# Designs tried in a protein design chat: VH-VL binders against Beta-L-arabinobiosidase (hypBA2). Part 6

Target 1, 158 residues: Beta-L-arabinobiosidase (hypBA2), of Bifidobacterium longum subsp. longum (e8mgh9r892to1049)
Amino acid sequence: TNVDSASKSTTNVAKDADVTGTTYAEKDTNYPAKNAVDGKTVMESFWGTKGSENKTDTLNIKFKDGKQKIDDIRLYFYQSSSSQTISGYAEPANYKLEYQKDDGTWAPIADQVRTPNYAGANYNRIQFTPVETTTIRVTFTPQAGMAVGVKEIEAYNT
Key: E = the ipSAE of ESMFold2; O = the ipSAE of ESMFold2 at other seeds; V2 = 0.75 times the mean of E and O plus 0.25 times the DockQ between their complexes.

## First folded at step 2 (VH-VL)

Design r06 (framework fv_narsoplimab)
Fold by ESMFold2-Fast, scan of step 2:
Structure r06 (fold): chain C 158 residues (1-158), chain A 121 residues (1-121), chain B 106 residues (1-106)
Amino acid sequence: as target 1 above (158 residues)
Amino acid sequence: QVTLKESGPVLVKPTETLTLTCTVSGFSLSTSGMGVSWIRQPPGKALEWLAHIDWDDDKSYRTSLKSRLTISKDTSKNQVVLTMTNMDPVDTATYYCARYRSYYTRPFDYWGQGTLVTVSS
Amino acid sequence: QPVLTQPPSLSVSPGQTASITCSGEKLGEKYAYWYQQKPGQSPVLVMYQDSKRPSGIPERFSGSNSGNTATLTISGTQAMDEADYYCQAWDSSTEVFGGGTKLTVL
């Protein structure tokens, strides 16, 4: 059928999502998880893992309008590359994308095509076989000695 | 070279406010990646983290004590200050300040000598 | 209440291997740190990021951290290693120390 075509949209379904992070930054700093879903890709608004003692840090993004069909996730990373930025942030060494199944368990997003094909770029677009889910999670592995900053996570059905 | 020194020792009465100063030397509190934490140890008991402050004035507090704690720094004096309100005899402990130097992980690589805070009437 | 559990005491003979454990749910997903404290002295960092030694710490000190348990291992234990050992890991906005293990070298 054409069910997939009927659901296609350029709407970012992650905007204003119910988002939680695994770092103290969400509780104690001005770099909270909500900054990753506020619709802004500016340097002044990012989620930061500075001071995290976790080997990996995770953002859980629960879409505001319930179950969504998606096939495209876009990640914008914060990096300490200019005099206007906070020092100590670099793009993650790697990241994993998962979605929550109807039974509440997590499954890896299959058939990912990453542009670029490494995690170290300012902007990463990941296209994949469509999934229907209420919640996605992204797990980030930092570069040695550096914090991870996420300016925005977007999710689309293109 | 690198040293941290706590003020005190100090005697505090129940319900009063404690103020402790950590004076650092051998590094700058404004250098990127530098931070200082306060950690206490009651006599014969375990270490307990209280609060930290980073070079950029980013602050964190132990959740159970957050309403009682304030941490600040004065870079011109090379000092980090901890205040703790409504002191109780159970707050009697040796209080340490300790440095860490990392953006991601926070090992405490240099510690002050510790200062005894006694809370009694 | 501490979320990191250590045995309160451990006794070894000189030359034996001492294994001090630190247990916490999913501790292997976090970095573990270890501090040595002798009576009347400040703690000294002896292990960071699970298995890395600071300069000046003897090679007989090693560390691991997987699953729910971090371990500080002291091979060929010497009298000078007698001390309290504390593990440490971060939990959200709170740094968590273990209850400490008193190592006695008989």
Scores: ipSAE 0.222, ipTM 0.698, lowest interface PAE 4.1, mean pLDDT 86

Design r07 (framework fv_narsoplimab)
Fold by ESMFold2-Fast, scan of step 2:
Structure r07 (fold): chain C 158 residues (1-158), chain A 122 residues (1-122), chain B 106 residues (1-106)
Amino acid sequence: as target 1 above (158 residues)
Amino acid sequence: QVTLKESGPVLVKPTETLTLTCTVSGFSLSDARMGVSWIRQPPGKALEWLAHIFSYDEKSYRTSLKSRLTISKDTSKNQVVLTMTNMDPVDTATYYCARVLTYYYESGLDYWGQGTLVTVSS
Amino acid sequence: QPVLTQPPSLSVSPGQTASITCSGEKLGDKYAYWYQQKPGQSPVLVMYEDSKRPSGIPERFSGSNSGNTATLTISGTQAMDEADYYCQAWDRSTAVFGGGTKLTVL
């Protein structure tokens, strides 16, 4: 299992970040972007895209303490049928990781090593060549007929 | 090797408080994805879930027993503690602790302790 | 909390298929889990997330979960499969077990 890999990092610089998403689930079952940086990986707390008419949906994470050096991002996805009554969610078909450069433009994070090498249902660890940035973004491509739920995103410098 | 071990066995008098400790090895309770449940089984009866401690010290309890139960963890000792107040003979059971991975918390209880017998008698 | 209902007992002959059911409202919208317990032993997880087998569990064990009913199926049942079987589901952060089914292989 990948459980022991999470313990190798010491400080999550994404916790309580200024986070914005392109959409969220219905108001009665509202799943806002802040749920993705609240420090919880439980099923009750995720950012949801159900009802989105977008082909892809994005989370922008701006670190609270300004520019950070990071080399490790962890993503936890919500999957329906694994929890109680919330249906229609599955891990994304794919996702992209980008960071914001000093000139404000976005660049892909290079040299990514993903575990697992595809989007996994619950836990995904992405390690890469260190990047210094104030803001990262993740763009999700959903599986056909499904919405994307992000329980948590973490960022570390290992 | 993943192991969980309950303290005990324990003899408790009616109205007294039960305290059980689950000591884990082969994994760390400091990992955010780790969780531990307590389950009991009276002699010849069904399994009954009691309590769970999740990542970030989030806790949950069986509704019918919530006022009597407290679950906590000591990460430095790799221990989870269950406390149950106002014990009654009907609480006599084998008590188990079991592991739940938080990112596999939906996968169920994958490793169980051997169980400890708690007898409540005057 | 939601209630999970299992038949209290089931008897099959060696080599036959055993189907153990677990019923609960909207259970198909949740993951079902199954545990095997032999006398004097701790429960053992034999099926997780409706239909997935843990390492070491024989392929003759399969599962399904749809609508209000989850089913654990044991094909070619063997004497060693004789045990109590419990279903379990999560309701958010709380868990509930079924009442158990005693499988007899005679």
Scores: ipSAE 0.008, ipTM 0.505, lowest interface PAE 14.3, mean pLDDT 83

Design r08 (framework fv_narsoplimab)
Fold by ESMFold2-Fast, scan of step 2:
Structure r08 (fold): chain C 158 residues (1-158), chain A 123 residues (1-123), chain B 106 residues (1-106)
Amino acid sequence: as target 1 above (158 residues)
Amino acid sequence: QVTLKESGPVLVKPTETLTLTCTVSGFSLSNAEMGVSWIRQPPGKALEWLAHIFSRDEKSYRTSLKSRLTISKDTSKNQVVLTMTNMDPVDTATYYCARIQYGSGSYWYFDLWGQGTLVTVSS
Amino acid sequence: QPVLTQPPSLSVSPGQTASITCSGEKLGDTYAYWYQQKPGQSPVLVMYQDSKRPSGIPERFSGSNSGNTATLTISGTQAMDEADYYCQAWDSSIAVFGGGTKLTVL
């Protein structure tokens, strides 16, 4: 069977990534950046930006196993309308994806195809020309009056 | 409707401990979108932030004063308490409690302030 | 810790525009807030998120924040606007206030 090839092409290389360098951690310790790479897309596990002083917030993802080839990122957002105790979150107005080049500078990920072509409330898939990198970052612009919640980010080489 | 009121005024002797209570009305301290902060202003000087507390007891303190400050809340009494140890004449100031409003804009700000209470540190 | 610098005083004639500045390293990358304080009174929020007015604050108040400088602008300044103005920003969970600007309207 093609077990080894299937494992590589379906492996989420963002799982358990080093999120050091993320720009904000919410005052509530239950919504740290590590929640966005824990392999869970449940409502109780997200990274929150409520109360951030920053106009945009950036989630930094350094892959645990070093340099990876990726061409597919998946983002899952939290919406507050599904909770009695957690309010004020909506999918971002928009977001940008960057990867870190070998010289340490950041470049935009090229040739993105987004499904949906706006920031969707739950599941967002971004496909692009493959890049090889140790680190990606996603910068989120919140909707007016709302904070951003990221349940999970996944990265694949499809 | 919504109000915050500091206890006092207070006269404190050097080396003693200050305790101030902020009583809130018109909102709940269990509200996840709100917190309470303590800010002081020495006579003729600038505003100086001291500490804040949010609904889940998440707290922050001014770094230079952290060892002297404790902030806590009693949700059933609608009160936030600030304790500051080893008072010195330089700590003489008007002390304010203020509401921190966040969540609604991915930012927070002090949208409502108490009247302030004068704390005088002298022998 | 980060320092926010304001001019200590500013004088304008009634009807003129007052521009109060607040300078800090990369301040434009974060949100700036402004508070008005009249003698013997508590501070009042007059501007949040750089350029948003709270309900009840006159349209003559506007704000901006880019690079290293945030500015509170009061057009058609009135005698009632005479006060101390403080800028504020967040350094993570720490609130930092500027030194204040005394606006005199005469």
Scores: ipSAE 0.013, ipTM 0.582, lowest interface PAE 8.5, mean pLDDT 85

Design r09 (framework fv_narsoplimab)
Fold by ESMFold2-Fast, scan of step 2:
Structure r09 (fold): chain C 158 residues (1-158), chain A 123 residues (1-123), chain B 106 residues (1-106)
Amino acid sequence: as target 1 above (158 residues)
Amino acid sequence: QVTLKESGPVLVKPTETLTLTCTVSGFSLTTSGVGVSWIRQPPGKALEWLAHIYWDDDKSYRTSLKSRLTISKDTSKNQVVLTMTNMDPVDTATYYCAHRPYDYIWGTYFDYWGQGTLVTVSS
Amino acid sequence: QPVLTQPPSLSVSPGQTASITCSGEKLGDKYAYWYQQKPGQSPVLVMYQDSERPSGIPERFSGSNSGNTATLTISGTQAMDEADYYCQAWDSSTHVFGGGTKLTVL
């Protein structure tokens, strides 16, 4: 109805989030986790897991303005191509979405509707029953022989 | 076609500094994703990682030996050099240099090894 | 201070299965790697990322890693498989090698 309501429904609350709880950073920090929350889906602004000795890696997103109501997460993956990309990255084989409860424990995000219903290379939209939380996390299982690159994560209340 | 070869003294006196050179061929030390480690093996004992140098000259060292170790490279000569100070008889070992790719596909392991050079520390 | 523990020796008859273990706290949460070393020779990578075989390594070699224990399995063991076997894993800031297992094929 007013500007505040419109802002909340269209505002990416993940932008500039605190990502210090993320499980891995690539050598030289060339592809640090902050790249996944910088508001850019451009080439080479991504968080990468190349060289990780963890079987899965988790991107931790603590919203900058505290507790938020969200029902929509968007993930953009980096994928190697023949033209202008760094080799060895593919969309993950799978990913898991969780939110942090008030008691500090983690719970799965319920009632997810994923579009596409597989992990797509570029754009993935996950809609769900609204949750109120300060922090979300995404755990990625890479494809065999490949690293995961996350260009951006966005979170909305739509 | 990838080869690594260690060279240096075979006998070192206690308290002296050891300098070992690894000469590589079949790849460039400046190629993104390339790295070289030094690993040693005392006679009849386990392998022990010592130090690593990346293509961009970034370096890492075994924490317990860091104060004694220096790793460097000379890209024009295709050489990686390890220096270890204050040698002791317990440092007697075969010293290897090994190629370690930096890539999720390959992980952090050693796919090509030099033949090794035995360094004996005694008076 | 992490330690990877291997049995110091293992004996099998030709054609039997050899299972070489490598134990470490939470090892299954990290990737394990295996090297074969014959007397007077440099180590050779025989298994990477728990269960992947490098090109040229026979299909009789397989691997697994779960919980606290990684295992290198050699089926139909042959005399040519006699060697010392070392496991390796990454521990946040360093590479850690196991103590090695001497495999004897009777």
Scores: ipSAE 0.088, ipTM 0.658, lowest interface PAE 4.5, mean pLDDT 87

Design r10 (framework fv_narsoplimab; at its last look DockQ between E and O 0.41; V2 from the best seeds 0.00; counts 0 for: pae O 5.0 > 2)
Fold by ESMFold2-Fast, scan of step 2:
Structure r10 (fold): chain C 158 residues (1-158), chain A 121 residues (1-121), chain B 106 residues (1-106)
Amino acid sequence: as target 1 above (158 residues)
Amino acid sequence: QVTLKESGPVLVKPTETLTLTCTVSGFSLSNYRMGVSWIRQPPGKALEWLAHIFSNDEKSYRTSLKSRLTISKDTSKNQVVLTMTNMDPVDTATYYCARDSSYYPYEFDYWGQGTLVTVSS
Amino acid sequence: QPVLTQPPSLSVSPGQTASITCSGENLGDKYAYWYQQKPGQSPVLVMYQDYKRPSGIPERFSGSNSGNTATLTISGTQAMDEADYYCQAWDSGTAVFGGGTKLTVL
């Protein structure tokens, strides 16, 4: 991972962000949205979408320090395995990245290079042409019969 | 294999409290994907959802009736209990319990036979 | 947030297609479910997640959900399909049912 090798790569501007999710809060209060920006990539700390009433669920991440320049997003998903299936959480079938424009509308993040080029159960790195924004949004499509689990979302200017 | 059975039928006087028990078979109330809802249907009218309980004991209630409703479960007995206070003749209905998922896809895939609750004398 | 509106009744001839609609604000952003209820019986799930058919439900049942309208379509309608049909969606932790449509096969 290059997150620890350079000064700019180690500054996660999403840490402790003002984060909101679309999951109905009363159903999954054990795995709140703040867990996705707490700086921990452990299995005990994730955002869960159990009880979601939507076809897809989003995390809106509003940076603590206002408008930031970013070109690198890193997603850590709850790992898909037999034991995780018992808990009902897994990585999403796919995801979509957007940023909020100055007029409040959402635009797709362009020129994404994804590693891996699918929603991997572990570390996912997405690099793109730099954008300046206060807020990013990740939309997750769950696997059939599963809730989505997101351990951490990080944003960097590399 | 999967069955849900409501207690009753029941005659309730106005202002009294209704208690209904749903006994489930073929699945566990501790199953992380399983929930149970109570749904009623007044004679000749539409289905009306009342309450839901999830395997982790999280609960939801119809907003207009929330102050009158309590849902609970006894996992050792495979039972879900609905309590509704201050019964009124308008609450006369067939009451169903139904299995639903706590994850997508949500559906009421198995229903009890229903029990008639009459609110009068 | 949908209040779900269904036509109260629909009549079709045997062999014709019945299309039962369910309207609600932004209903297409949520999953729609359909239940069939015959007199004196419990409701039976006939369609889930907009277009998925449960085991045992005939292939002539299909569904869709887009924008503000979900539709249950019954092709080659038979006398045995005569029933009340209810749509349902989840809204803010609660299940919301439509008013029901009485399908008559004449």
Scores: ipSAE 0.291, ipTM 0.705, lowest interface PAE 2.3, mean pLDDT 86
Fold by ESMFold2, look of step 3:
Structure r10 (fold): chain C 158 residues (1-158), chain A 121 residues (1-121), chain B 106 residues (1-106)
Amino acid sequence: as target 1 above (158 residues)
Amino acid sequence: QVTLKESGPVLVKPTETLTLTCTVSGFSLSNYRMGVSWIRQPPGKALEWLAHIFSNDEKSYRTSLKSRLTISKDTSKNQVVLTMTNMDPVDTATYYCARDSSYYPYEFDYWGQGTLVTVSS
Amino acid sequence: QPVLTQPPSLSVSPGQTASITCSGENLGDKYAYWYQQKPGQSPVLVMYQDYKRPSGIPERFSGSNSGNTATLTISGTQAMDEADYYCQAWDSGTAVFGGGTKLTVL
């Protein structure tokens, strides 16, 4: 619920990014990839993987303002609870962060400090050695029997 | 009880347009996340998927045949229709309609009996 | 269109184990499905989501899928299992069938 955007750098460069998700399942739901970059971390505005044809799924985020220097990513996961109407979602078992190099190839984001260390319900902060890139991607491995919902992904230069 | 039934059998001349109708019962095509595919099998050959229509009316087609295929549905009649233009003798096959029964991922759990489409030489 | 490769045929003796493979690049990242087709009949689903059996499919049918290969395994093979077997997967809203494997029980 409490968004941590702009707490450090004032500008979330991922907001309104050109975003795509790998699951075709989003075609049948109200949880499209654009919900992960709309600047809302509230309940039910999330990208959902429920029913995905893939065992893992990836969000690709291309920044609207081109190449950015970033060192701080924030991930907000949706989880199903008694106060939520949408069932079958929990934070992923794991997630992998990559950035696109100038030559178009992908590299892992190095030297990550994750808070918390394992994917946590709702807010996750990942700090790392700065990279310059136009595009990041995140690959999610769900917990057994669950889907992944991403309420928001934010990127900052702090 | 879920059933699917293809129209036909059909004899078609080369260059003509094939129209096949799949009539479904035991479920509604308006049901959220239900879909139907058309799949064909030439004599002695493998299954070949042709097209799918999703519950929300989104459609997908086999890439090599996309220019010749149209899939649509009439939810009020519980029918799915396949149209294939410019028929050729190589299109002679048994044509099946099949239901996607699972709410992701998709499996084809019910198949029609199939209908023979013969394209005269 | 992604390619799923199956051996064209396989022969086993009654009571033996049949293992039918389906190969495709990173197929283990997708769910695999298997269909049995007897002569003159429509295909029937015998395995879904890699290893799950539909109602009415005997427990001698099992499945696995990892890396580039999915496998349908029939233990204690019976004459009634003689059929063509097709693997299938979905990719980006399209379905792909393997070329089929003719299982002969001699």
Scores: ipSAE 0.102, ipTM 0.639, lowest interface PAE 4.2, mean pLDDT 86
Fold by ESMFold2 at other seeds, look of step 3:
Structure r10 (fold): chain C 158 residues (1-158), chain A 121 residues (1-121), chain B 106 residues (1-106)
Amino acid sequence: as target 1 above (158 residues)
Amino acid sequence: QVTLKESGPVLVKPTETLTLTCTVSGFSLSNYRMGVSWIRQPPGKALEWLAHIFSNDEKSYRTSLKSRLTISKDTSKNQVVLTMTNMDPVDTATYYCARDSSYYPYEFDYWGQGTLVTVSS
Amino acid sequence: QPVLTQPPSLSVSPGQTASITCSGENLGDKYAYWYQQKPGQSPVLVMYQDYKRPSGIPERFSGSNSGNTATLTISGTQAMDEADYYCQAWDSGTAVFGGGTKLTVL
């Protein structure tokens, strides 16, 4: 589900973030990176990697209100189906979460509990030891022959 | 079994337009995971990719030759056509068609036998 | 156009290991592909997505790709491996080939 009635936080600090993706090429103009932070999880509003030449692609999310304390990230993937008719998309084979430290270097987000453990077709919840950061990045490894579509990434302090 | 066959061989005069046809079998040009590229090789020199067409009719071209190249397909005839304008003796090469995936970036897993295009000096 | 640089030639004795390099800026961030071409013949795919071997290619062929360099490795090199070898990658929607390496088995 995209609903979490157990959540203590109502503030998604990633909404409307300044976001860039490594597949910010002309051929991806229909599915820009901003779609991953617009607060919509509907099927046709996603960042897409179709046509990517990269082994992995990365989405960088800089929070609009500066440094935030977060311990909970939610990822929503687009998957092609008979009712979701943009072709060639499936959840990634794997994803990696990192945060930017105050000195500008990147560190992995430690002690993750993922629900589900492997990337799920739509909703994925990642809980972790809190970090304070201005920016997170997510690196996606696609399934063979497929592209990755990210409908939304959310970040919370729960 | 997958096969690709180039038309020719061809003798062309300088400034003329080259037209090459690749006839495919063993796969459909409508298959969204399949595409066809044209690749050339001057005698004794390296391979040079020219153009690609996907099943959905999306196209890409080598940047330095884009103004001279047109790629198209006819799915009902199982054919992919390359047109190259303003031919010059330096364009003398063996021209191959090759199959690849409909999503970049994938391998060229099946190649035609190649066709010699000679541009008279 | 991006440049993929290969040594123009390499000689090895039968049974030895041949390592053919392909260099390009940040090539390890892309998939590398390798083709074998014998005189008068069309290229044949021998390695895809860095290290994957097509059906019919012997186990003695292997591949790697990290940093700026992809490598095609042939262990136990045989006379039949004598050929030109080309690396290839995709950049900005276009395919780029290396200049080729002539492998001679003496």
Scores: ipSAE 0.088, ipTM 0.636, lowest interface PAE 5.0, mean pLDDT 85
ESMFold2 (binder alone), look of step 3: mean pLDDT 91; pTM 0.936

Design t03 (framework fv_trastuzumab)
Fold by ESMFold2-Fast, scan of step 2:
Structure t03 (fold): chain C 158 residues (1-158), chain A 119 residues (1-119), chain B 107 residues (1-107)
Amino acid sequence: as target 1 above (158 residues)
Amino acid sequence: EVQLVESGGGLVQPGGSLRLSCAASGFTFSTYWIHWVRQAPGKGLEWVARINSEGSSTRYADSVKGRFTISADTSKNTAYLQMNSLRAEDTAVYYCARGLEYYDSFDYWGQGTLVTVSS
Amino acid sequence: DIQMTQSPSSLSASVGDRVTITCRASQGISSWVAWYQQKPGKAPKLLIYDASSLESGVPSRFSGSRSGTDFTLTISSLQPEDFATYYCQQYDSYSLTFGQGTKVEIK
């Protein structure tokens, strides 16, 4: 297989991923987990955790084309503002990234460089030592009194 | 050699204040988050607070929110825990511990400093 | 917060025994669970991280495992230096929480 940096760096391997295993889906809001992998970073296309009874919620991402090499994850968060009708969402207080090993166990993604270092309202880029896996998951800790909204997760091999 | 050394503990009356220090040496301070974990006499461990490597993000246990403030001086490789409005239930040995960035398991701990809140 | 319920609170064992200690999380969590050993008057020492990864320098008789929300620390053949109190800790979400501890005493 050709290692083409240009084609690899622009291919979002998380697009249309299988989100089975995600711990919570918001009801009556049109904010299902599939919204986080639909290729849209627009305001009304996010996975929401409003109403979750869990202290943390995990977004599960199984790549549609099997095992992928990745070294770059991008997260876009929805944040409520006075200019929008959707309230109660803020960027997470923290988030943790894991990948599934060949034996089915989970391991933390190591050597992360986050930009910004803490969760930012809009765009968050996480670069790391390349990992080859079929499935990644992100576990979110919400800010007190707020829900988490993930507009999109993208994964690349740069 | 990795070291975390706590200081500033002592006896204080209810409603009083104490400032604890955690002096770090032997590792790259900016790569690790610093946590405070306490242990009441004869009891188990309770997580208290943490500060990230940049000093820009803090987290607190609900039992101490609004009373305790964690801070760091990166130039001195030192983290601090300012404890205000102390209560008898805050009596404990306070440990400083390091966690690798984004992972909050603690591979090194300080020796602990005793805080006694008593009339 | 995620509550970690540790069992038993104490146990008596002999050198050479296989010892198991369990922690149950109050909700589904990742494998971000650590185990610590604490001897009287000393700070805790990390034994296991990520549920099953052995910390560098820790004897191989210590192992960790996960089944759903249940986490287990096993000491395959107890040694004299292993008589101590053991704590589990979840670091899946804030607030970070510890189990209440298990004291392993000589029989």
Scores: ipSAE 0.006, ipTM 0.523, lowest interface PAE 11.2, mean pLDDT 85

Design t04 (framework fv_trastuzumab)
Fold by ESMFold2-Fast, scan of step 2:
Structure t04 (fold): chain C 158 residues (1-158), chain A 119 residues (1-119), chain B 107 residues (1-107)
Amino acid sequence: as target 1 above (158 residues)
Amino acid sequence: EVQLVESGGGLVQPGGSLRLSCAASGFTFSDYYIHWVRQAPGKGLEWVAYISGSGSTIYYADSVKGRFTISADTSKNTAYLQMNSLRAEDTAVYYCARSYDTLWYFDYWGQGTLVTVSS
Amino acid sequence: DIQMTQSPSSLSASVGDRVTITCRASQSISTYLAWYQQKPGKAPKLLIYAASSLQSGVPSRFSGSRSGTDFTLTISSLQPEDFATYYCQQSYSIPFTFGQGTKVEIK
């Protein structure tokens, strides 16, 4: 019964979701959108936006089991290090979280508490007032001259 | 100097358990991943599992998933491989090896410890 | 899983010979490939990483190259101490996988 609250989580409802990206480079890269929901957070299994002509790029994550209640999203970013062979990736300058309403329109996720409160290297946890939705959308603003790599996105009801 | 030293190997019966240790020195443990790679007698190399030096990230090969548990004690710079429900096909020399960040090449290896699963 | 296939499985060569060992990935792994040398009774030793980068302390007679999903390890002039089994390893995706090994025997 002594569950560590920092490690407590329920099922990741984003795993194996129907995911699409908005990048022009998607079909020509080794880094397809499906890599962002495959359950891997450490390897070069990421969705990459390198070569995108868009000012911002978006992942749309449609849960495999339909409408879900969520209050916790976790984002893992890929970053190029000085010794990495895949260059040009950095955590985004910022990102925006939205959910799809029943009428098909998008609404911002309210009352977000971000840890860290900027887009952090590797791991970001966003907690918020619970929403019920079939689909979430994350819009990424890249750092100047850099591409965005998303290793994993997870969604939980904690 | 960088060192990895394995211990805990031995002879066990099928269905038995062993715990292997990998003692690391000469580097900042939390900056690296520790891997277990095994080699059956006369055979090639097979990757088994890894753990980050922080202990937060763990992955297993399908062949050992559910039977083996990897862990780390960062304060002791030591990684462990708890092997349960051992089978004859787990007989191998077990090496620990390190990798840096997401580069995933193994620049330093221990001497290996032999695990023999036999009746 | 990504399959790594080495060729040949074994070879015999004389001191001074040029030796080439190939490794083929079942899918694109970019340059995420390492080569290891293993001598009898010893742990593997890293020779090459990122397909073509020579590890510090490794003799310059060893080199690596890439062509698509095909990777080559070359020993330009085989020495007696090069008797060993050589393994490729993909570092692109979990699970990490090794080739089956190429045994180099000096005649």
Scores: ipSAE 0.005, ipTM 0.493, lowest interface PAE 14.8, mean pLDDT 84

